# VH-VL binders against Regulator of G protein signaling 22 (RGS22), part 26

Target 1, 129 residues: Regulator of G protein signaling 22 (RGS22), of Homo sapiens (Human) (q8ne09r852to980)
Amino acid sequence: KFSDLLNNKLEFEHFRQFLETHSSSMDLMCWTDIEQFRRITYRDRNQRKAKSIYIKNKYLNKKYFFGPNSPASLYQQNQVMHLSGGWGKILHEQLDAPVLVEIQKHVQNRLENVWLPLFLASEQFAARQ
Below, E stands for the ipSAE of ESMFold2; O stands for the ipSAE of OpenDDE; V2 stands for 0.75 times the mean of E and O plus 0.25 times the DockQ between their complexes.

## First folded at step 7 (VH-VL; framework fv_tezepelumab)

Design u2 (from u0 with light chain Y30K S31Y; at its last look DockQ between E and O 0.59; V2 from the best seeds 0.00; counts 0 for: pae E 2.4 > 2)
Fold by ESMFold2, look of step 7:
Formats: structure tokens, C-alpha cells, sequence
Structure u2 (fold): chain C 129 residues (1-129), chain A 118 residues (1-118), chain B 108 residues (1-108)
């Protein structure tokens, strides 16, 4: 499981390198940026707002989450659009926490159900066992 | 396997210009925001500028705003810093750094030295 | 503009715990990151907000942040830990990255 990998520092670095060779580092970056956002308390409005806007601008676009290489299906993308209150709010406003949590779920599913199995089946991983 | 290699440093007179380059390899450059950070001899780190992964946003430290321009060419895997109207206080090692998550710098080049003296 | 204050130096005996402080007004409300820099080398990320570490950094490195002080803690200090250490935040008033002045750690 992905959570188990987080506790194995050497294999996690190998996993990160594996993602980079598959041009899939965006999944891990997106997951991590949202995880960092979820860990802070509501104490610095400006910092939380800036982080939320950064996540929106980097990940919630046609090049990643709303595009052909999305971790989410078209149906799931539409559900996220509905949760956010529509495209207009995504383009011009920060996102609230429930929307970010939903996005993170889809990203984590791809990390765990697509990339992690491929990594564990890789020649490099097998050689270290 | 990952590399960030800065180049273009040198010794110049005040008021002159230099162009720094940072060549990236071993990772998907177009997925990462990039920064310039400088360090004057014997001093601490000073952030200089940011450019987002797609070039859609740039921002500068006040000490360099209006004189320095950060750019990137994702087709050539290069980050650049055009430095105009150089001053003695711009003397530093200039590092390029990649951004893993918001304002966290997980990989840095080895730096290039810029010396501005009369 | 936001100011981060670090002690110029900290010394510890081998095997003991080093604590490097980073002072800032309400820094406990901010994301704080820490970098290690050895002489002639580029900085290396060692700790970032909520005491997270890059996977290649030993668990001996940890961080905490509350009130006006963020602290980098290095347990079981080794000669290999000798370096300059910088804290870093983002300043919302300027939209700038801010580094502390640096702390030289010596292991004697």
C-alpha cells in the first residue's frame, strides 16, 4: 500500500525516481501539495489561500487534472467540477478543502493502483529483493 | 542522474549585463517550477526569482526587480536569468533550484559565480 | 518585510542532540523549511513543514514549529552533520521567499 511505502525511505526514493522516468511525477507532487495543505491549521489565512491558489493553478488545468492524462475519469472530473461550484469558480477563486480532498483521493488511487504495482514489478525493484 | 548546471557567470563592471543559464537533465523539466537563489561570499542565502513550470507566473525579490528577468525554454530544458544594470551587491554565487512542492527546493545546481567590481 | 533570526553558531558533543532555532513573529502559523549546506556545496533540503523529511534524510533530523520559534533537531549528532543550516518561509506581504541568516553547527 502507498501508506506503507511512505515509511520505507529508501524504496520511496526509488519510487520517486521511477515516477520521473515515466513522466508521472505530477501525481506525487499533487498528492504532496494537497497533503501539506491538509496538515496546517486555520491560523494563517494568507498562506493557506496562497497554497490553495497554487494547487489550483498547477494541477487543476487541461494539462493535468482536467486533461487526457488525469488520474480521474471524465465522470470523476465532472463530479469535481460540480463540487467546486463550476469552472468559473475554479478559474477565479481558491478551492475549499473538500474539493482538494476529493482530488487527492483520485491522485492517490492512481499512485497506489497503477504506479505502485508497476514499480513493484520493475526489474530494478526485483533486483534489490 | 538528475542534473542542474548553471553557467554564464564571470567578472563584470557595475552597470553591465550578464545572462545566466541553467541546463536541466534527468527529469521532466516542464513539470517543475524553478527559482534562482544567490549567496554573497561568506553570507547567507537570498531568494532572487521564481518562474512557474509553464512560465505563466514570474516574481522577483525587490532588490532585483526591474533589472533581472527570469525566463525558461521548456523545449530546450533551460532556465535563464538576464541580469541588467549590475551592482556590486549583486556579487554572489547564483544557484538554480527546482521546486518540488510550493516553495520547497528539493534539488539545487552547484552554482555559478558572478563578480561585479570596479 | 518578514525577518527570520537564527543564532550564528551552535555546538554539540558527538552523540548528543543539537537544536537550531529560527525566530520569527508568529512563525508557528507558517510553513517552515530547513536546508543544510556544507562548505563548497549547494544547499540540501532536510526538513519541511510539519516535521516532514525527504525520504533520503535520516529520521535523526526532525523539526517543530510553534509560537515564535521553529526548531531543527538533530539527534545523535555526528561529524557529518557539521554544516550551515538555513530556515525558510514565504512572506505573504511581499510574495517573497525569506531565508534565515544561517547557523553553523559544530560537532566537537
Amino acid sequence: as target 1 above (129 residues)
Amino acid sequence: QMQLVESGGGVVQPGRSLRLSCAASGFTFSDYGMHWVRQAPGKGLEWVAVIWYDGSYKHYADSVKGRFTITRDNSKNTLNLQMNSLRAEDTAVYYCAREFTWYTFDYWGQGTMVTVSS
Amino acid sequence: SYVLTQPPSVSVAPGQTARITCGGNNIGDKYVHWYQQKPGQAPVLVVYYESDRPSWIPERFSGSNSGNTATLTISRGEAGDEADYYCQVWDSSTDHVVFGGGTKLTVL
Scores: ipSAE 0.480, ipTM 0.837, lowest interface PAE 2.4, mean pLDDT 87
Fold by OpenDDE, look of step 7:
Structure u2 (fold): chain C 129 residues (1-129), chain A 118 residues (1-118), chain B 108 residues (1-108)
Amino acid sequence: as target 1 above (129 residues)
Amino acid sequence: QMQLVESGGGVVQPGRSLRLSCAASGFTFSDYGMHWVRQAPGKGLEWVAVIWYDGSYKHYADSVKGRFTITRDNSKNTLNLQMNSLRAEDTAVYYCAREFTWYTFDYWGQGTMVTVSS
Amino acid sequence: SYVLTQPPSVSVAPGQTARITCGGNNIGDKYVHWYQQKPGQAPVLVVYYESDRPSWIPERFSGSNSGNTATLTISRGEAGDEADYYCQVWDSSTDHVVFGGGTKLTVL
């Protein structure tokens, strides 16, 4: 389970490195960045805004989340677009917390169902057991 | 397997220009923000500049604003630092560093030495 | 500008625990990262996000952060741990990355 990795920092790092060797680090980076956002206190408005904009620019584009290899289906992408208030808002405003959480959900789904099984089946993982 | 290699350092007189380059390999370069960090001889680390994954955002330390320009070519896996109007206080080893998450640097180059002296 | 303050040096006997502090205004609200630098080498990330650790860094290295002080703890100190250590944050007010002045750790 992905939650098992979250409870094991060392193994989580091995997962990160595994993804990197497969040129597939974007999902985990996106998940991690959003997780970091979620840990920022609400009173720290400047940091939350900056982090939100960083996440928006890096992941909510046609290269990643709205791209052909998106962790989200077209339907899910459309849902996120709707939730975010459309391209106009995405381009000019920070993302609200619910939007980021929804994105993280889709990203985590691909991590759990695609990459985690590959990681657990790897020789590297077996060697550490 | 991940590697960053800086080049372009050397000795230059004040007021002159120098261009540093960082060659990246072993990872998807276009997925990561990149930074320059420098270290004067016998001194601590000083952040210089950042460029986001697609070059859409750049920011600089106050000490180099207006003089240095950070750029990247994702098709060539290269990070660059154009340094103009160099000063003696710019003398340092310059490192390129990869940002794997929110301003955290997990990979660093070996550094290239820049000496500004008359 | 935001400033991080570190002691210039810390000494520890082999096998003992070293603690390196990093002071900053409300640093407890910031994500703190730590780097190790040995002579003639590039910095190496040892702790990030206060307490996370790269897989190639031993668990002897740990971090904590609260109030105005972040701390890097190195348990069971070894001769190989002798190096300069830098704390680092990102400051939202200036959008700058800020490093501490560095601490030289000596293992006696």
Scores: ipSAE 0.523, ipTM 0.883, lowest interface PAE 1.2, mean pLDDT 93
ESMFold2 (binder alone), look of step 7: mean pLDDT 94; pTM 0.954

Design u3 (from u0 with heavy chain S30D G33A; at its last look DockQ between E and O 0.86; V2 from the best seeds 0.00; counts 0 for: pae E 4.2 > 2)
Fold by OpenDDE, look of step 7:
Structure u3 (fold): chain C 129 residues (1-129), chain A 118 residues (1-118), chain B 108 residues (1-108)
Amino acid sequence: as target 1 above (129 residues)
Amino acid sequence: QMQLVESGGGVVQPGRSLRLSCAASGFTFDDYAMHWVRQAPGKGLEWVAVIWYDGSYKHYADSVKGRFTITRDNSKNTLNLQMNSLRAEDTAVYYCAREFTWYTFDYWGQGTMVTVSS
Amino acid sequence: SYVLTQPPSVSVAPGQTARITCGGNNIGDYSVHWYQQKPGQAPVLVVYYESDRPSWIPERFSGSNSGNTATLTISRGEAGDEADYYCQVWDSSTDHVVFGGGTKLTVL
């Protein structure tokens, strides 16, 4: 389970390295960035705003989340677009916490169902058991 | 397998220009923001500039703003730093560094030495 | 500008625990990262997000952050741990990456 990796920092890092070797680090980077956002206190508005804008620009674009190899289906992409208030808001405002959490959900789904099984089946993983 | 290799360093007189380059390999270059960090001889680390994955955002330290320009060519996996109006205090080893998440630098080049001297 | 303050040097006997501090105003609200630099080498990330660790860094390296002080802890110090250590944050007010002045760790 992905939760098992979250409870094992060392193994999580091995997962990160695994994804790196497969040129597939974006999902984990996106998940990690959003996770860090979630750890920022609500009173730290400047930090939250900056982090949200960083995440928005890096992932909510046609290269990644709204791209052809998105972790989200077209339907899910449209849901996130609607939830975010449309392209106008995405381009000019920070993302609200619920939007980021929804994005993270889709990203985590691909991590859990696509990449994690490959990682657990790898020789590298077996060698460490 | 991941590697960053800086080049372009050398000795130059004050007021002159120099262009540094960083060749990246072993990873998807356009997925990562890239940074320049420098270190004067016997001194600490000083952040210089950042460029986002697609070049849509650039930012500079106050000490180099208006003089240095950071660029990247994702088709060539290359990061560049154009340094104009060089000063003695710009003398340093210049490192390129990969940001894997929120200004965390997990890979660094070995650096290239820039010496500004009369 | 935001400033990170580190002691210039820390000494520890082999097998003992070294603690390197990084002071900053409300640094506990920042994401703190730590880098190790040995003579003639590039910096190496040893701790990030206060306490996370790259897979190639031994468990002897750990970090904490609260209040006005972040701390890098190196347990069971070895001669190979001798290096300069730098803390680092990103300051949202200036949009600058900020490094501490660095701490030279000596293992006696």
Scores: ipSAE 0.588, ipTM 0.895, lowest interface PAE 1.1, mean pLDDT 94
Fold by ESMFold2, look of step 7:
Structure u3 (fold): chain C 129 residues (1-129), chain A 118 residues (1-118), chain B 108 residues (1-108)
Amino acid sequence: as target 1 above (129 residues)
Amino acid sequence: QMQLVESGGGVVQPGRSLRLSCAASGFTFDDYAMHWVRQAPGKGLEWVAVIWYDGSYKHYADSVKGRFTITRDNSKNTLNLQMNSLRAEDTAVYYCAREFTWYTFDYWGQGTMVTVSS
Amino acid sequence: SYVLTQPPSVSVAPGQTARITCGGNNIGDYSVHWYQQKPGQAPVLVVYYESDRPSWIPERFSGSNSGNTATLTISRGEAGDEADYYCQVWDSSTDHVVFGGGTKLTVL
């Protein structure tokens, strides 16, 4: 499971490398950026706000989350749009933590159901066992 | 195999211009924000500029703002730095670096040397 | 304007633990990354988000970040660890990337 991978820092970095060699890093990048956002304390509001805006601009666009290669179905994309308060807020506002968690959930589902099985079946993974 | 290869360095007089290029291969270039970082001889690392994956956002260190322009051509997998009004203080090795996540530079080129001298 | 302060040098006996500090006001609220640079080479990411490592970096490299100090720890120091080490953050007030001044690690 992906949760088991998270607890093994060495294999997590091998998974990251696997995704890079398969031109598929965007899911892990998005997941990682949101995970780091969740770790930023409320104490530094500027860092937290800046990270939220960065995630929004990098991932919530038609190239990734709202595009054909999204980890989310069209229905799920629409759910995220409504949670965010609509397209106008996505363009001009930071995102609330619940919205980012919902996005991370869909990204994690693809990591766990598509990429992790391919990684565990890879020659590189087998050679280290 | 991932590669970042800088080119365009050389010796130039103060006040002149140079254009640096960074050729990327082995990864999906237009998924990544790209940076220039420089290092004067015997000194530490100094960040120069960033450009986002689609070119929609650019930002510069104060020391180069107004003189340097960062650009990218995603169809050719190239990052560029146009350096105008060069000064002796711009003498450095210039690295291109890719940003994996929030300002984590997980891969760097080997650099190109720029020398600005009379 | 955010300033990162590193000691200019640190030495460690072979097999012993080296600690390289990076000081900054409330640096514990920042994401801190660390780079190793050997003479004539490009920097290499060794620790990111204060404690994570790329797959090619041995686990004896570790990091922590709390209060006003981030620390890179290299256990069982080897001659191959001799390098300059830089800490790095992003400063939200200027939107600039900031590096520390660097620390030269000597294994003797």
Scores: ipSAE 0.290, ipTM 0.785, lowest interface PAE 4.2, mean pLDDT 87
ESMFold2 (binder alone), look of step 7: mean pLDDT 94; pTM 0.955

Design u4 (from u0 with heavy chain G33D; at its last look DockQ between E and O 0.74; V2 from the best seeds 0.00; counts 0 for: pae E 7.4 > 2)
Fold by ESMFold2, look of step 7:
Formats: structure tokens, sequence, C-alpha cells
Structure u4 (fold): chain C 129 residues (1-129), chain A 118 residues (1-118), chain B 108 residues (1-108)
């Protein structure tokens, strides 16, 4: 379903606007930032490192991914922490691509299973059908 | 509808200070990194500063570092720019801009004019 | 101190395609964004991540980025497209946002 939304640029922009009205933009922002990280080639190590640090600092904190409103359960948060090499590495180092991909999967699951159904049932979506 | 409204511009002498404000409405301000971008009369856009959504990180253009301070108050949906030790080359329209993701500025205010002249 | 170079002006006839270039060393490795600014107005995002566009921007606006050149393409140019256009990147080495010098598009 989320993959279907990605194929429709106009509805994707409407979905982004929907999330904004529901104070839930962080999920899509995090997903998008990680998706752009995945598009950076390995030859561009400085950009890739900088983007990884940006994503870590913006999203992997107690206000979002490791907090009460995380898209991941406490168990899943602990798994991400283990995969990253521990809290100290999260605080002070860039994250490896497998860690970012795992985070993106949890974010995408919430986008797909919580926000997308609400969007498709919204008055805004119905008005355009 | 989303709005960003800058205020606090004016005419000041070199060496003085000025404080700009940007009032945000129509979106969850605390989710977004915010920037100041300026434009001298008849010239191009120049990035000034960034502050992250939670205020934990700030960074500045070299031309303003040490003189300008970016801040935000998420409870009041406001972005601020404290400008100290103003110089003639700081004369510009100052825009606040919302970053959606990775330095994409998807929404801009209409700007406030700062003139530094003796 | 990454530098983006744009031509100061570009002129096209109505209905023709305008191409506005943004030059930079290895700019193809950067995410490039484009803004339109009409006289007396704030900039408006028209293209981001080289080829994506906001829902309010017509599909006539498109972009590309490879090598040392990013290009904003405006198909079927209209008088309403007359504006200044700025390219923009983030320079990871300085952690600065960098804008090009701007290009004035005229449609005549």
Amino acid sequence: as target 1 above (129 residues)
Amino acid sequence: QMQLVESGGGVVQPGRSLRLSCAASGFTFSDYDMHWVRQAPGKGLEWVAVIWYDGSYKHYADSVKGRFTITRDNSKNTLNLQMNSLRAEDTAVYYCAREFTWYTFDYWGQGTMVTVSS
Amino acid sequence: SYVLTQPPSVSVAPGQTARITCGGNNIGDYSVHWYQQKPGQAPVLVVYYESDRPSWIPERFSGSNSGNTATLTISRGEAGDEADYYCQVWDSSTDHVVFGGGTKLTVL
C-alpha cells in the first residue's frame, strides 16, 4: 500500500500534508531521510557519513525513536541498540547502513499500518475520489 | 493554512543589535528544523543559520558566526535570530524557512527587512 | 566554501523550453534543490532532490543532475515563469547550505 503511494507523487504530497495535520510528520521525515541516504553511493563517503550522523542526531533520541512515541516497540528499540553496538556508539558515532535500514523498516511499518489506513479513510482523500 | 511571519526588522546603526522573530502556524512547529536565509537588495540568497527541531543543534554561516544566535521556543511556535555587532553587509531581507528533510526548504516566510546604515 | 555557478540570465521565446544550469564540482553527488522567486515575493520550492516537485508545481518543471551540472528544465515556457531561479545544495564539508547566484529567466 505504501509502495502504491510512492508511485503516485500527487497522493504522496497529500499524504505528507495529512500527516502534518495529525502532528505525525516525524515518521515520514525519518523515512524520507533514510531513503535519501540509501541513494547516496558508497564513493561519496563524506556525504554518506554526514547524512548518517544527521539522521542519528535528529531521530535516534528519547524524543522520537527511543521514546514513548517511537514507531518501534521497546523490544525493537533494544534490537536496534544492539545492532548499532550500544548506546555509546549511537551517541558518538555514525550508524552503519544496516542499522538505518532496520530503523526505516519500523518507521515504514507504522506509516503503512497506522497512518496510511487513516489517510485512505480521511475526508481529504474521499473528496478527491 | 501554514504561515511563517517574520518581524523585528528595521534600521539600525553599525555595531548595534536587532532581534528577529518568526511566528509559525498551521503545522507542528516542533517537528521541523528551521533556518534563516537572507537576501541583500538586488542580490542572491545567502543561508544564515539552522536550528534543529528540538534546539539541540545550531550552525551558522561563517559571515555571522559569533555575532548571530538562532533560538526557538516550541511552546510559542517561534523562531528567533539575535543579531549583534551588526555591519553594513548584514543589510538584507531575512526569511525564515522550514526544512522538510535534508535541507529542503519547502515553506518560506515573506521576510523582514534589516537595514544597517549610519 | 563549495561554489555553485549559475548563468546570470536566460531568455526563451514563449512555448519553448528553458534550461537553467547550476555548475559545481561533482554536483552530481549532491542532492540539488531549486527555488523560484518572483519580484517582491519569497522563494518557492519548485524542484527538490534534483527531479521531485511539490504537488502545487506544474509537471512542466523538471530537473536533472549528473557530473558537474544540475539543470532545471521548464517546458513550454510561459510569461508566468519569469522569475529568478536558485539552485541549492548542502555542503557536508562545512555543514553549510549553499545557493547558486541566481538566474533571471525572461520569456519574450
Scores: ipSAE 0.040, ipTM 0.702, lowest interface PAE 7.4, mean pLDDT 87
Fold by OpenDDE, look of step 7:
Structure u4 (fold): chain C 129 residues (1-129), chain A 118 residues (1-118), chain B 108 residues (1-108)
Amino acid sequence: as target 1 above (129 residues)
Amino acid sequence: QMQLVESGGGVVQPGRSLRLSCAASGFTFSDYDMHWVRQAPGKGLEWVAVIWYDGSYKHYADSVKGRFTITRDNSKNTLNLQMNSLRAEDTAVYYCAREFTWYTFDYWGQGTMVTVSS
Amino acid sequence: SYVLTQPPSVSVAPGQTARITCGGNNIGDYSVHWYQQKPGQAPVLVVYYESDRPSWIPERFSGSNSGNTATLTISRGEAGDEADYYCQVWDSSTDHVVFGGGTKLTVL
């Protein structure tokens, strides 16, 4: 499971490298960035705002989350759009924490159900067992 | 396998220009924000500039703002630093660094030495 | 501008625990990262987000952050740990990456 991987830093690093060799680093990067957002104290409003905007700009665009190779289905993309308050808000405001968490869930789903199985089935993984 | 290699350093007189380059390999370069960090001889680390993954955002330390320009070519996996109006205090080893997550630098190049001297 | 303050040097006997501090106003509100730099080498990330470690860094390295002080702790100090150590944050007020002045760790 993905949670097991998170608890093994060495293996997590191998997974990260695996994704990079497959030109598929964005999912883990997005997940990680949102995870780091979640670690920012609510008292640090400026840093949270900056991080939220960074995440929004980097991932909530037609190149990734709203792109043809999105970790989310069209339906899920639409749900996130509505949850975020629409394009107007996405373009001009930071994302609320619930929106980011929802995005992270979709990203994690693809990590767990697509990439993790491929990683575990790889010869490289087998060689380390 | 992941590697950053700086080049372009050398000795130059004050007021002159120099262009540094950083060649990236072993990872999807276009996914990562990149930074320049420098270190004067016998001194500490000083952040210089950042450029976002797609080049949409750049920011500079006050000490180099208006003189240095950071750029990247994702098609060539290259990070650049154009240094104009160089000063003696710009003398340093210049490192390119990859941002892993939120201003954490997990990979650094070996550095290239820039000496500004009359 | 935001400033991080480190002691210029720290000494520890082999096998003992070294603690390197990084002071900053309300640094506890910042995500602090630590780098190790040995002579003639590039910096190496040893601790990030206060207490996380890269997979290639031994568990002897740990970090904490609260109030006005962040601390890098190196347990069971070895000769190979001799290096300069830098703390680092990102200041949202200025959008600048800020490094501490560095601490030279000597293992006696």
Scores: ipSAE 0.024, ipTM 0.717, lowest interface PAE 4.4, mean pLDDT 91
ESMFold2 (binder alone), look of step 7: mean pLDDT 94; pTM 0.955

Design u5 (from u0 with heavy chain H59Y; at its last look DockQ between E and O 0.70; V2 from the best seeds 0.00; counts 0 for: pae E 4.5 > 2)
Fold by ESMFold2, look of step 7:
Structure u5 (fold): chain C 129 residues (1-129), chain A 118 residues (1-118), chain B 108 residues (1-108)
Amino acid sequence: as target 1 above (129 residues)
Amino acid sequence: QMQLVESGGGVVQPGRSLRLSCAASGFTFSDYGMHWVRQAPGKGLEWVAVIWYDGSYKYYADSVKGRFTITRDNSKNTLNLQMNSLRAEDTAVYYCAREFTWYTFDYWGQGTMVTVSS
Amino acid sequence: SYVLTQPPSVSVAPGQTARITCGGNNIGDYSVHWYQQKPGQAPVLVVYYESDRPSWIPERFSGSNSGNTATLTISRGEAGDEADYYCQVWDSSTDHVVFGGGTKLTVL
């Protein structure tokens, strides 16, 4: 389970390396950036705003979240688009925390349902048993 | 194994140009943001520029803005820094650094030396 | 722009704990990263997000960040830990990466 992996820093780094070898590091990077955003206190609004804009610009584009290799289905992509208030708001405004959490759910689902099973069956994982 | 190898350093006169390259291997280069960080002899680290994994965003330190251009070619696994109008203050070792998340530099090259003097 | 202040040097006896500080206004609200640089070598990430560690870095390297001070702690200091150490944040107001001035650690 992905939550168990997060509690073991050695296994987490091996999972990172596995994803890198499979050209799939973007899911974990996106998940991690949103997780770090969630750690920012409400009172630091400037830092929260800047990190929201950073995440939006880095991941919510046609190269990743709104592209052919998105962790989200086209339906889920459209739902995030509507939750965000449309493409115009995505391009020019920060995203609210609930929208980022929704994106993180889709990313986490792919990490858990696609990448983690492949990692657990991998030679990298087996070699350390 | 992961490698970042900088090249293109050398001795040049003020006002001239130089192009640095950073060759990446052992990881999926197109998944990572990349930075240039420099260090003048005997001095500390100074951030120079960033380019995001897909090249969609670039930004520069004020000291180099307008003179330096960061680029990447994901098909060749290379990061580049075009340095124009070089000044003595640009004399430094230039490192390329891989960004994992939130401008965290988890891997660095060994650097290439640029000396700007007459 | 945002300024990170480090002591120029810190000395520690072998086997003792070294503490390297990084001062900044409300730095406790920032994600702080630490790099080790040995003479003639590139920097190496030793601590990131104030307390996380790459898998190749010994657990005796640790960090903390609260208030106006982030601290890198190196337990059981060894001669091999002699290096310059830099703290680093991302300054969201300028979109710049900012490094501290560096601290030379001596193990004597």
Scores: ipSAE 0.275, ipTM 0.786, lowest interface PAE 4.5, mean pLDDT 87
Fold by OpenDDE, look of step 7:
Order: sequence, then structure tokens, then C-alpha cells
Structure u5 (fold): chain C 129 residues (1-129), chain A 118 residues (1-118), chain B 108 residues (1-108)
Amino acid sequence: as target 1 above (129 residues)
Amino acid sequence: QMQLVESGGGVVQPGRSLRLSCAASGFTFSDYGMHWVRQAPGKGLEWVAVIWYDGSYKYYADSVKGRFTITRDNSKNTLNLQMNSLRAEDTAVYYCAREFTWYTFDYWGQGTMVTVSS
Amino acid sequence: SYVLTQPPSVSVAPGQTARITCGGNNIGDYSVHWYQQKPGQAPVLVVYYESDRPSWIPERFSGSNSGNTATLTISRGEAGDEADYYCQVWDSSTDHVVFGGGTKLTVL
């Protein structure tokens, strides 16, 4: 499970490298950035705002989350759009924590159900066991 | 397999211009923010500039702001640094560095030396 | 501007544990990363997000961050660990990446 990787930093790093060799690093990058956001204390509003805007700009666009190869279904994309308050708010404001958590959920699902099985089935993984 | 290779360094007089380039390979260049970091001889690391994955955001250290311009061409997997109005204190090895997550640099080039002297 | 302070040098005997500190105002609120640089080489990421580690870095390298001090710990020090080590953060108030002054580690 993905949680097993989270508890094994070394193996998690191998997973990161695996994804990179498959030109599929965006999901883990998005997940990681949001995870880092979640680690910021609530009192550090400036850093939270900056990271939220960074995540918004990098991932909530037509190239990734709202693109043809999105980790989220069209329905899920629409849910996130509504949760975020629409394009107007996305374009001009930071994302609220619940929106980021919802995005991370969809990204994690693809990581767990698509990429993790491929990683665990890889020769590289087997060689380390 | 992942690699960054800087080029364009050399010796130049104060007030002149120089253009550095960084060639990226072995990864999806357009997915990553890129940075320039420099190091004066015998000194520590100094951050220079950042450009986001699609070039939508650029920011510079105060020491180079207004003189340096960071750009990228994702179709060519290249990062550039246009350095104008060069000063003696700009003398340094210039590294390009990949940001894999929130201003964390996991891959660095070998660096290219820039010397500004009369 | 935000400042990171490192001791200029640290010495350790082979097999002993080296600790390199990085001081900063409320640095515990920052994501701290560490880089190793050997003579004539580019920096290498050794610790990120205070305590995470790239797969190519030995588990002898670890990090912690609390209060006003971040620490890079290198257990079972080897001659090959001799290098300059830099801590690094991103400062939201200035939107600058900030490096420490660097610490030269000597294994005697």
C-alpha cells in the first residue's frame, strides 16, 4: 500500500525515481507539495499562502488537474472546481486547505491504483527484496 | 541518466553581458522549476533566480535584480540566464539546479565559471 | 533579510558522530534542506524537509529541526564525509532562497 511507502523513506525515494523514469512525476510532486503544505503551522499564514498559490498555479490548470490526463475524473474535477469557488476564485485567490486535501486524495488514488502496482511489479523493486 | 550541463561561462569586463545556458536531459524538463545558484571562489552558495515549470513566475535575488533575466525553452529542454551590466562581485561558478519540490534542489549541473575583471 | 548561521568548521574522529547546526530565527517553522559539497564538485542534496533523505544518501545522514536550530547529524563519520555542508530554506517574507554560510567538516 501507499502507506507502506510513506513509512519507508528509502523505498519512497525509489518510487519517486521510478515515476521519473516513466515521465510520470507530476502526481507524486503534487501529492508531496500538498503534504508539505499540510505540515505548515496555521500561524505561518504567509508561507501557507505562498505554497497554496504555488500549488494552484502548477497543478490546477488545463495541463494537469483539469487536463485530459488528469488524476481525477471529470466529475471529480467539477467537484473540486465547485469546492474551490470556481475559476474566478482559483485564478485570483489562494486555495483553502479542504480544496488541497481533496486534490491530494484524487492524486493519491491514482498513485495507489495505477503507479504503485507497476512499481511493485518492477524488476528494480524485486532486485531490492 | 538525469543530467544538467551548464555552458556559456568565460572572462568578461565589467559592464558587459554574458548569457549562460543549461541543457537538461533524462527527465521531463517542463514539469520542474529551475534555479540558478552561484558560488564565488572560496565562498558559499548564493541563490540567484528561479523560474517556474512553465515560465509563468520568475524571481531574483536582490543582488541581481534588474540586471539578470532567467528564461527557459521547454521545447528544447534549456534554461538560460542573461547577465547584463556585470560586476566584479558577479564572479562565480554558476550552477543550474532542478527543484523537485518546494525549493529543494535534487540535481545540480557541474557549473560554469564566470569571471568579471578589468 | 532572513539569515542562517552555521559554524565555520566542525571536526570529528573517524567512527564518531558529527553534528552540524544551522541557526535561524524560528527556523523550526521552515523546511530545512542540507547540501554536501566536496572540493571541485557541485552540491549534493543529503537531507530535505528537515529529515528526509535521497535514496543515494546513506542512512548515516539524518536531520532534525526545532526552535531556532536545525541539525545535520552524520553518524559513524568517514573520511569520505569531509566536505562543506550548507543548510537552506525558502523565506516567504522576501521570496528568497537562503543558504547558510557553510560548515567545513573535517574527519581527523
Scores: ipSAE 0.439, ipTM 0.864, lowest interface PAE 1.3, mean pLDDT 93
ESMFold2 (binder alone), look of step 7: mean pLDDT 93; pTM 0.952

